# Designs tried in a protein design chat: VH-VL binders against Leucyl/phenylalanyl-tRNA--protein transferase (aat). Part 1

Every score and structure here is a prediction.

Target 1, 210 residues: Leucyl/phenylalanyl-tRNA--protein transferase (aat), of Deinococcus radiodurans (q9rtp4)
Amino acid sequence: MLAHMPAARTFLQHPDPLTREIAEGYAGGSFLMDNGDGLRWYGVPGRALVPLTEDAGLHVARRMRRELKHFRPSVDLAFDEVIAGCRGHLPGSPERDGEWISDELVEIYQHLHTTGLAHSFEVWQGDELAGGVLGLALGGAFIAESKFHRLTNGSKAALIHLAEHLDRQGFALLDAQIQNPHLATLGVYEVTDKEYRRLLRRALALDVEL
Structure headers, positions and changes below count from the first letter of each chain, unless a header shows other numbers; Kabat numbers aren't used for antibody chains.
ipSAE, averaged over its two directions, is called F for ESMFold2-Fast, E for ESMFold2 and O for OpenDDE. V2 adds 0.75 times the mean of E and O to 0.25 times the DockQ between the complexes of E and O.
[cut] stands for letters that were removed.
The coordinates of atoms that the task and the answers printed are left out; those that the model quotes come from them. Centres of patches stay.

## First folded at step 6 (VH-VL; from P1 with heavy chain D99E L100G D101Y Y106T)

Design P8
Fold by OpenDDE, look of step 11:
Structure P8 (fold): chain C 210 residues (1-210), chain A 122 residues (1-122), chain B 107 residues (1-107)
Amino acid sequence: as target 1 above (210 residues)
Amino acid sequence: EVQLVESGGGLVQPGGSLRLSCAASGFTFSSYSMNWVRQAPGKGLEWVSYISSSGSTIYYADSVKGRFTISRDNAKNSLSLQMNSLRDEDTAVYYCAREGYYGDYTWAFDIWGQGTTVTVSS
Amino acid sequence: DIQMTQSPSSVSASVGDRVTITCRASQGIYSWLAWYQQKPGKAPKFLIYAASSLQSGVPSRFSGSGSGTDFTLTISSLQPEDFATYYCQQANYFPYTFGGGTKVEIK
């Protein structure tokens, strides 16, 4: 009998075929993206990881620490808006060069949200959505697919709050996929694909909830 | 060092009760699902009970359902098995085991205690 | 419940021999299978999962194969320390179930 399964198993053995397929790919260390030729699975030789704590290397500048107080975090309160923001389609969000989050991928994320694999992490200033992160929660791993900001420091605040939230919840891995200068300022570091897979397996073993 | 240590085994009469304990150390106990597995003398392994990391999800083997109660105290890094209405067939070495993920769609009991012996006899 | 039929129940072999143990599930369990080794008076030890060998400290002579309902554990060249009882276990469904075990004895 297929009953409630803990952590990553919930999705790896999910009755929904699409959920299983996606969970399998991400559990294997791949991610979905559309580079213009259709939706495909991708890997990278180096994977960018976000430290969950300052002790682990997360860099939160003093000014940013003060700014964080002005942001209120939430989970799954504005999923569609976060996707829109990540696509540059939310009013006030910056335009994006290139659209790797295709309409097809949006539908997949929305579907995965209904099955509990895909999530949004939001930060608010008052009642205004300031920024957010779109991602998948698989065991103790959170794969941050994309992030956006609408207000100044919104994306940074979202990542920092997310890291802290994940740490509190017992997660072990926050995957930001590809390194960039902005992420580097937060202490994001790169590991080899081999090391990433090792860390991912360890994280997938954790029975935690977002 | 990652370690599980069972205790509480002993000799008990049929119909009696015992409470087994498993002390965890060396890992974040609250982040792992835990199991009890038993082995009768000279016999194979039998899964007894499962409890999720938070304790919100619990499963039992039909052979012990209604008689055994699994619980955990994450603050104390402790797993317990309350065994009531014990029967002769419950005689076994009882192991606590941690579930780990090892990729390629497999969960395994990767950490075991040394076991504690339960003997039910008149 | 998923029944795990393990065969043979026992096998006599010599050092250097190739030993193959099979496990059949009554229903498809995909790759949710684990193999364990148990020596007398000791707790079981996790060896490998499905068709891979990932457990640290497990010699390369141990290999697994199979998916769905049929699985095999192979010891390519039996060593003195390999004489033990081996168990398969499915983790696809509750209740979790083990095979009956295979005792590998010295010939």
Scores: ipSAE 0.075, ipTM 0.691, lowest interface PAE 3.2, mean pLDDT 91
Fold by ESMFold2, look of step 11:
Structure P8 (fold): chain C 210 residues (1-210), chain A 122 residues (1-122), chain B 107 residues (1-107)
Amino acid sequence: as target 1 above (210 residues)
Amino acid sequence: EVQLVESGGGLVQPGGSLRLSCAASGFTFSSYSMNWVRQAPGKGLEWVSYISSSGSTIYYADSVKGRFTISRDNAKNSLSLQMNSLRDEDTAVYYCAREGYYGDYTWAFDIWGQGTTVTVSS
Amino acid sequence: DIQMTQSPSSVSASVGDRVTITCRASQGIYSWLAWYQQKPGKAPKFLIYAASSLQSGVPSRFSGSGSGTDFTLTISSLQPEDFATYYCQQANYFPYTFGGGTKVEIK
């Protein structure tokens, strides 16, 4: 493919060493977390993936589909606020059962945002930030690091709108990392680490943007 | 009360079969990945098998692969382990274990049943 | 398969003692390490996830540390109810594997 350079190469060959290191780690199927014992790379045996479309298994209940029209999506409009929400630092955010986004990791995300690797996806009701997703866009893969809500259904709306946005943009993979009961209601499913890395490599070859 | 209750253990001859069941209550069973873990008399813990919340992803320990089949029925809140071609080294207490989640992630086996005993002897 | 080597296999200690148990993985598992406590005739009890995070309701005298290949469980001041066998477990790669156990006994 001489006509296009894969978007992931922008970060895997980025002149900034930190951006390259982080991109390489995520491209290899790892992710960063600080679970109280310092910043570390993690991997999981079962990786949680969000289907991008209802045909692929994304479950959007009829009532939720009606409510989605009350949430306006955006990209990168409130990056720092989305991080704060994911840390449980915004009014109305649920109390988190532990904090893996340390101050050090926040600085890394902020840096990666300036180099274009890290992004926020927001949903709004009026001028209220109702929820959002913090993640990395690497080729045709979006790796959702964390999500939050301030208003009822905000987190669910953010994920559904994100999946639909990614599909429109030609992404192949929305990675939610680890399964939980909230994600399961949306049709999120697990794949093996081996299958995840295979799907990730395919997604990394795509030349798309968020 | 969140609870897992195993059943179906017993005495069986080598080469025989048993089916273990695990009844779940007090939580949304269909949202959790489940595991079987066994412990031979006087020995340590050994992981046996994993099944994802939907049942779409399944793994086995090498020692049981091809002989044991894990399954779940989310409508009945039940986990099963079909054990065929049993050997004396399969003698153990078998535990049903739920993979817990903390924050947005699953990390460990947070709920265990009290176990059911399988004895393989002639 | 990832071999989990747990040491010591047994320790005799008195109430009030500091007890340290180590667990070594044969290859890197990041921080995907859990610790369990088991008393005779009982199911294991979950203590620590992600190497260092205490489960709700676990006494603060328990702590975990480590990443990569080397992990430690510490009981800062041993209590009578802490006499049990302790297992580490990696959940990074299938097959999940447990350490061989460390029996903490009263002197």
Scores: ipSAE 0.007, ipTM 0.551, lowest interface PAE 10.7, mean pLDDT 85

## First folded at step 11 (VH-VL; from G0A6 with heavy chain S32E, light chain D28G Y96W)

Design J2
Fold by OpenDDE, look of step 12:
Structure J2 (fold): chain C 210 residues (1-210), chain A 125 residues (1-125), chain B 107 residues (1-107)
Amino acid sequence: as target 1 above (210 residues)
Amino acid sequence: QVQLQESGPGLVKPSQTLSLTCSFSGFSLSTEGVGVGWIRQPSGKGLEWLAHIYWDDDKSYNPSLKSRLTISKDTSKNQVSLKITSVTAADTAVYFCARDLEYSSFRGWYEFDYWGQGTLVTVSS
Amino acid sequence: DIQMTQSTSSLSASVGDRVTITCRASQGISNYLSWYQQKPGKAVKLLIYAASTLQSGVPSRFSGSGSGTDYTLTISSLQQEDFATYFCQQYYSYPWTFGQGTKLEIK
């Protein structure tokens, strides 16, 4: 089941104050996390972006392309499980350092899920949740907050399927925040904060559905 | 408990191929986000990254040595291998293998959180 | 390639001292920096990652700070077991590169 995704202005002018505040922060180019001193807004001088297509630079290895066929994608079918997975608390998932997703932030994500700003993107093998991505959909921008795996290649499959899904749905931007060599293998590239904000503004103007 | 252990020939002649093996326990290279890298250190000098291999068989090489390096994995044996061809005295060093692990988000990574004790390789006639 | 420079190759200190080790990158590395401790005959130990995050099991007297190109490892009160060589490493881009190391010796 596809959720209706209103334009960014719907969230920026949302009657819920928390939704409005969070939407405004992300629309401004910031993101939330807890680095041990409480929940704070962060920015970075360079922003990591995931290409939505291979033509745009997304790199899908031949082996991974074969593996992708074994994963079934879905949206918002296992939101709480995806959060748990991202925190390393999902049974059967490897323990991970998910400290930046505090209890407070979990509550915020859950709240934003009810208002339609926060979403989960899942991949399944049969009836088993194999991996997923937690993120925010704001206009034509998807901010990928975190990802997890329970089965091998689950998170990679989730991210690749997400990119393809977003492209099909007319999204323009998939934001991974901070670049690293592992993401670079998928074709993730970095832009300046200034360029990111330009791209973000353009994406926010799109009225698309996730 | 995570452990890594390097093994090698100890002594190699110039122009020959150096083969190294990293045996590890406490984790699997079939697990998404896991990588194993090779680093070397000549006596009295700094560390030099050589190559890296990931769970999905993606590989990275130091460009300065790429033409001479081959990294591979045997997941079933919990081993990573490195071959260096056409060795010279400049390849004399202690060779380490180390693990890195993907962080649970897009906002950080664990890099070389566990190391082997290293194995000395001397290139000499 | 990104060059990592530790301005001090050797440093003498006493137990109880506050010690600071500096690392500079040739370009911005967005806090993708780790600090390692090396002792003879022992495995290299990760101390700090992401510039300022303390690795699990590492004493709280160790801390990391910095941004952009300049980073610092601090030992608030030096202990006897802390005499070792310390390396910084960037993992912002390939090839990953290390500083030349700073040897902390007993005064």
Scores: ipSAE 0.199, ipTM 0.711, lowest interface PAE 2.2, mean pLDDT 91
Fold by ESMFold2, look of step 12:
Structure J2 (fold): chain C 210 residues (1-210), chain A 125 residues (1-125), chain B 107 residues (1-107)
Amino acid sequence: as target 1 above (210 residues)
Amino acid sequence: QVQLQESGPGLVKPSQTLSLTCSFSGFSLSTEGVGVGWIRQPSGKGLEWLAHIYWDDDKSYNPSLKSRLTISKDTSKNQVSLKITSVTAADTAVYFCARDLEYSSFRGWYEFDYWGQGTLVTVSS
Amino acid sequence: DIQMTQSTSSLSASVGDRVTITCRASQGISNYLSWYQQKPGKAVKLLIYAASTLQSGVPSRFSGSGSGTDYTLTISSLQQEDFATYFCQQYYSYPWTFGQGTKLEIK
């Protein structure tokens, strides 16, 4: 029933074999990480999704709404810095932050950035990079791989601004993979793996740009 | 060094409100990614997660108990408090607080790396 | 909810023994599993996270293994201080859940 997937097809049929392989894995509902046993493909029984709007369930506290105006969003302006932040290499990172992002996975993300599949979404206060989200844009799905902050509330601001940006751009899906109690406070919710794959296939049919 | 210590009333009568305090040192709840959770253990039974509070004052509760639980923090005092309303004998347990690290990554490691010694609360007339 | 089952509630052993403690999840948890040691009146200690990664400061006689639904904590040569209750916990899916514990007792 899908006649074409022009934005997703760009990567599913990309001349670069690595880009094709990674795009195929994510299009099938899997994701990559290195849990200390090498780089592997994973799936989860309950897939965490971020609502794109407050009407759809995204919870933005009044304090956070006031803070958001102090963060200016951008796309792909500081990709290497966002990766470093997500690996816990910037000041103020928690213990063991980003441990699953191995050197091999960094090289893959950097490569995918050159072919257009991997992106960074940044938020700034003045000239300072306050936080960001590392992810993949595949059709109308954005798979948010990791986030970080340098300034207070930077990662939360980055996620909220990203959701609003994706909504404006016509995306259908913001995927956070694994639920936890903190994400639940933002309105992040789980769907079954079967329902995720259904939603993903529909999102992949969209012709949108980040 | 990271340390946590629970304090509570020891004995609470049925239908009253149980109030617990976790005092900690060696870390701050103002640090992004840091949270403190409450876990309880009835005698001879398994552990049950109750609630978390995070650096940004966001809170999560065990759904089966949510209507009776209130968690709060005082960052300047390095304290987290838990209240449980309308207690019954089923709330008799050892209560622990523990540090939970919520890494900036969506797929980071999430575990209770430091715990207090626990405080026994008995619900009885 | 993902149920965590430790089928053995108590286990007797002697100093020097090799001891294994098993934990089973009701569905695959992709190594998102921790092991804890609990002694009465003492702080609970994290021993192992990510199924097999040893927490800093934990003796190397402790090890974790397993995958999917079946996980094992091993103490290669039991010491006097190792008599305690051991819990597994999954953090793969909300709500986070614990096994009921395995009490390791002196023979």
Scores: ipSAE 0.052, ipTM 0.598, lowest interface PAE 5.6, mean pLDDT 86

## First folded at step 16 (VH-VL)

Design T2 (from O5 with heavy chain E110K)
Fold by OpenDDE, fold request of step 17:
Structure T2 (fold): chain C 210 residues (1-210), chain A 124 residues (1-124), chain B 107 residues (1-107)
Amino acid sequence: as target 1 above (210 residues)
Amino acid sequence: QVQLQESGPGLVKPSQTLSLTCSFSGFSLSTEGVGVGWIRQPSGKGLEWLAYIYWDDDKSYNPSLKSRLTISKDTSKNQVSLKITSVTAADTAVYFCARDLEYDFRGWYKFDYWGQGTLVTVSS
Amino acid sequence: DIQMTQSTSSLSASVGDRVTITCRASQGISNYLSWYQQKPGKAVKLLIYKASTLQSGVPSRFSGSGSGTDYTLTISSLQQEDFATYFCQQYYNYPWTFGQGTKLEIK
C-alpha cells in the first residue's frame, strides 16, 4: 500500500517543468481546474480541510464505521480507473458533472503520476473498485482533487480511509478545497486563505511517505 | 420526472412547533449523492437555507437555527420532514424543499429541483 | 459570508425583448453560480448552473455568462411565460447565499 515519494522540495525543484510548475502552484496554495474558462489556477476565501482523525474532528457515524470495514484501501493500484470514475466514465460508475477535469487536466494528472506527485487512493469490495480519491501528495499535505464512487458510500469510505491513512503516515493536511453541506457533516471545516497557507507551509516541510 | 411538494399547517401559534413535510418522486434518498434541503423565504426578503439531509442520513443545519431544527427522512415513503421548535413571527415565510446532488469536491448540482413552497404564518 | 447583489429589484419589458439580469458577488465565486426562476404557485426552476450551463429542459433563449464576481442571465427573446422573479445563488463558499431577486414584469 505504501508509495514512496520524495520531499516536497524535490518536486519544487523537479527537472520536469510541468511537475515543477504544478508543485509550485499547489505549494503556493492554489489548485488547478477547468471551470468552463479553460485550465486555470484557483483559490478560495475559505479553504475546506478534512480532519485526519476523529479526535481532530472527523465525524464518522457508527453505521459508517461498521461499513468501512467492508472497504479495503489501497494506493496507486487503479490510478486511471480512479480518474475515469471521477469523470463519470468508469463502467458502472454513475454519470456526473466532471467537466472541471478536462482532457488536458487528465493528461496532466497522468504525467504527474509518473513523476510521483499525483496519486490515487482506492477502496475495494472484494476485487471490485468501489470508490476512490484522486489527489496530489506534496510533503505532508494531500490535496484531494476529486472523489468518486461505483458502489454506495464508496467515495465516503475512500475519503475516511484516506484521512486515517494519512494520519498514520504522518501527514498533517488533507485539503478538500471547497466546502459543502455534506462535507461539513464529516467534520470538514473552513480556514481562511492565510491560515491555510500557514498550515500548508508547515505540512510541506514534513518528509513523509504515502 | 423529479417532483417535490411541501406540506405544512399554514398557521402556527408562537412558541409551538412547526412541522413540515416534503414529499418527492422521481428519485430516491437511498442513492449516493442525493440530498434534500429546506429553504425559506420571508415576504420581501431573500432565501435562507435551513437544513439538509443526505442519502447516508447525514444532516446539516443552519448554525443560527440549529438548536431549533430537526430534519429527518423516511426513504420508504420518499419524505423528508423538518421540525422547527419555539416559533416566532420571524419564522413566518414560504418554506421550500429542494433536491441537492453532490458528486465531487468541486462538482455538484445545487437545488436542481424545487417544490412550489408552502406558506407558514406564525400568529397568535 | 459572500453577499449576492441583484441591483435591479424589478424590470419591465415586452414580449420579444432582450432582457439582461445581473448578479454580483462580494467575492470571486469561480462560476459556482446558479440562476433560478420563480413564479407564484409554481415550482422554483433551475435555469443555469455553473454560471453558463443550461439546465436540461430549459429553453435555449436563456443563457448565463460572467466570471469572477459579476454574472448575467440573458433572455434573448422574452416570451409571455418568462415574466417571473429571477434570483442567483452562489455555492462556491459555505454558507451558500442567494440574491434578492429581480422581478420581471410586463411593460
Scores: ipSAE 0.777, ipTM 0.890, lowest interface PAE 0.7, mean pLDDT 93
Fold by ESMFold2, fold request of step 17:
Structure T2 (fold): chain C 210 residues (1-210), chain A 124 residues (1-124), chain B 107 residues (1-107)
Amino acid sequence: as target 1 above (210 residues)
Amino acid sequence: QVQLQESGPGLVKPSQTLSLTCSFSGFSLSTEGVGVGWIRQPSGKGLEWLAYIYWDDDKSYNPSLKSRLTISKDTSKNQVSLKITSVTAADTAVYFCARDLEYDFRGWYKFDYWGQGTLVTVSS
Amino acid sequence: DIQMTQSTSSLSASVGDRVTITCRASQGISNYLSWYQQKPGKAVKLLIYKASTLQSGVPSRFSGSGSGTDYTLTISSLQQEDFATYFCQQYYNYPWTFGQGTKLEIK
């Protein structure tokens, strides 16, 4: 019965008011940050999207493909450590001046994890957490909120493994919000806000699971 | 402790190749997320980005100049190099290198440390 | 591309003055803005990021403010060492773009 409902409707109609409010904001094309003046909703004129496959434009060099074999992916095994890594609080993680993940936002992500909206995607090298991605899964859209590494290439490996995992699961959209020069080298591209909202609406209608 | 310093020829003749070196200390290009970018400032004009190179040897070039630019690194020497081919008087500028940190999807700031700049003049 | 405009190319002030330098974006940039200080023969210095957050080691007389398209850098009481060129940069939308700079000169 639950399999007949689009995954996004589970959260847009969730009995928990906080989960419902946050799902509505993301479904509307906004994203949440705390830039030191309280929790607010943001948008960008050019939304950064990660291609899910090499055929769609994800650039994975042959050397990187060899490196990927040293990183084992997982889902939701170390949620609190992924948050700590994204805040620069784990050994090997870079310091993060002016972090946007405030204590209040940590509590929100932890709550959303208990209701199933927020997830962590991890990569491991041996028993070491090497890096990860913190994000929200809404239907066929994954909104990648933050990433980190502890070991070199852990963040890059996490992003590539995540894209491939999302493709296998039938997702349509991997949202990185804001472009930067390194993401551009991986094939990350921008769409207008109008096009983003159109793509998002279609992705939200998909019945897929992370 | 983080320091960057540009080194260049000072004077170069039209049609030749301009070669610049950024030497740095207090960080390594072997660390994920770390990159170095080149930015220039022509006399009396604004800043123009040229190229970035990251720890993984991935590179980004300003599209308007891409055919003339080559960026490379030597991680063991803590150096990044930029070459600009077929220079003209329009390439006369102060050239800066600066550190870029790309740890996350949402950046907090860009270019937290810069060099002093090196003036390059293109003239006969 | 988001254009960054610093309408004043230079201004003169005296030690002890309060000075503001402005930067305008061609569209809203949600406080994704940095301020830099450049002196001849010296490394460029990051002063402010996220529009208002002071970089470590920068004197408290520097502050940043603004929202939407309009941003300011304020120096509350000028010191001799503050005479320099100041420029802004947005990082809201790639490519990252710079203002052309405002030169602060001794009056």
Scores: ipSAE 0.555, ipTM 0.770, lowest interface PAE 1.7, mean pLDDT 88
Fold by OpenDDE, look of step 16:
Structure T2 (fold): chain C 210 residues (1-210), chain A 124 residues (1-124), chain B 107 residues (1-107)
Amino acid sequence: as target 1 above (210 residues)
Amino acid sequence: QVQLQESGPGLVKPSQTLSLTCSFSGFSLSTEGVGVGWIRQPSGKGLEWLAYIYWDDDKSYNPSLKSRLTISKDTSKNQVSLKITSVTAADTAVYFCARDLEYDFRGWYKFDYWGQGTLVTVSS
Amino acid sequence: DIQMTQSTSSLSASVGDRVTITCRASQGISNYLSWYQQKPGKAVKLLIYKASTLQSGVPSRFSGSGSGTDYTLTISSLQQEDFATYFCQQYYNYPWTFGQGTKLEIK
């Protein structure tokens, strides 16, 4: 299912105050989470970005490429399950520390889902949800908030399929926030906060559909 | 119960290749999100990460040492190996292997289980 | 790279004491901090992650606190088995870095 995603201005000027507030924060380059002190806005000096294509630097191993064919992607078909998976609460998914996604933040994501700002990107094997990504779509920027797997390589498949999907849909930016060694193996690269904000401004101006 | 144990030569001569093995139990490197890494600690110094290998066989190396490091795994044997070429006295350290768990994009990672370490001395 | 500083390299205490070990980051790390315990001949042990979350199986006498750049590991009542070296680690920004360690010795 495809959802119409107007320019970021639609959310920045949304009649819903919460949607406006969250959109403003993310448009400003921050992201929301609970790191033990309640919900706060965070930034990083270096921002991890996922290349949308192999030409742009996305690295997909041969084995993974073969495995990708066994995953069927979708958008917004299992939003609550994706959130649950990201919190380690989905049956069959690994237990994990999902505390940064507090109950309050879950409510916010669910609310933002109704207003069209928050989305889930899923991958399936047959009828089974194998993994997914939770994120926000703001203009041509997708902020990947969290990911999970239930089946092996489910999260990786979800991320790769997401990148490819975003590229097809005309998105310009896939934000993974914090770099780590494993993401680096996928071609995820880091830019300065200043550069990120530049790229973000450019992406926010795009009117695309997820 | 998760356990890791390092094994190494104890003594290596300069310019030679140091080979280390990490044997582990209680988990599998076939499980998504699981990685095994090597960390070393020179005497009186802090910890320095060296390399990671993940369930999907992706590898990450310390950029400063990448040219000299090779990490590999044998999932069936629950072993991870590290090779360090052209060793010098600077490579003298206690070498640890540890399990690395990945969660999501917000940096929730843990080295939740470690080995006891193995001392490697580089000397002529 | 973010530098992690444990200004106290060694600390002497007695069984039963309340002990606090400090760790400072060169920049804010937003609670992306772990504490480890190291004993000679023993496996390094994860004690605290996310600055204040106690790892499963770790005694409740251990606790972590702090925010921004300054973090502390507290042992409410020191036990004999707690004499060891303690390290902090940030995982806020890659590459991840460690403190130099604080050796807790018996007084």
Scores: ipSAE 0.644, ipTM 0.852, lowest interface PAE 0.9, mean pLDDT 93
Fold by ESMFold2, fold request of step 17:
Structure T2 (fold): chain C 210 residues (1-210), chain A 124 residues (1-124), chain B 107 residues (1-107)
Amino acid sequence: as target 1 above (210 residues)
Amino acid sequence: QVQLQESGPGLVKPSQTLSLTCSFSGFSLSTEGVGVGWIRQPSGKGLEWLAYIYWDDDKSYNPSLKSRLTISKDTSKNQVSLKITSVTAADTAVYFCARDLEYDFRGWYKFDYWGQGTLVTVSS
Amino acid sequence: DIQMTQSTSSLSASVGDRVTITCRASQGISNYLSWYQQKPGKAVKLLIYKASTLQSGVPSRFSGSGSGTDYTLTISSLQQEDFATYFCQQYYNYPWTFGQGTKLEIK
């Protein structure tokens, strides 16, 4: 199976044990959460995937397409602020009861950012951080861990810009893990765990950069 | 203080259109991630979701009922409306509206605030 | 769809009793479970989310537990205002689904 994942080998064989452990878990189709009983690995029988393009099923209304022009995307410019936003700690963000990003997870994400596995994707209006997505880039798969907004439509714009950016960069998979009714309106769809692992294996073999 | 309140006709004749309004305060439906949903409960039965509408005007309908349902919002009045066409006795229920927050990929709760419910009876 | 089953439709108890209400999912839901309290003519109230986390403003006599497919709401030292119907709901996989409810009645 490792012979089929040359781009992911950077992290699956990383000298840092934590980076290697996290990469192995995600490559196996699991994801991390702190559900009140400490940090644990989770999986879902129906995995939520975001289409990368409108032709693949991403729904972008004409009004939203026009609004996207007012949100300038970037990568890794405000990693700590994106984490804070995902925890509801930035001005203008709603308070978030039941936040799953514990202090331990913050430390892990910060460490993974240093080793290159964890990333932030930002959208801006002028100098204002409007929203963003926190995630992991593992080969041609981007696992979107959390998102937030500070300004209205900031997180929706971040997700759409991220999908388009990933398509341009040659990624194959944008993973949102868990479906919900609003994600479904954007064209997010579910696949079985078996199909997810098949798609993930192919994405991990790609040599692409966020 | 977040509050929601349903209003409806009380009594509707078969084949007519049932119109419901959810009025709310303490939050805005213009805020990203915020949605309002309709859920009903027939007497002695469980809860059945009907429709959701979100800040961005995206809508989700229960597939079993989709052809009869229309949800809409008036953000300036802090109101969400639901219409159900061609009602029958099976549509007799208590109707609730509730807030749904979709800020993140992995939410930890749904429907944090509900209205008191309004009884609608479909009878000749 | 994930089916949520509350095997007990009604339960009789007295003020001061310890009461448990159970909820079973047709598959594992990884603690993505909420409990609600419903009284006639009153707004439905969220009590517990993440299977065990108490919602702000809910009395500490309420607690939740469980994992996998089996979950429990516990009310210690039942009070008069606790006589109501209690629903569980999963939000692990869309569509979100509810249990049938357990009505807690005065004995």
Scores: ipSAE 0.495, ipTM 0.725, lowest interface PAE 1.8, mean pLDDT 87

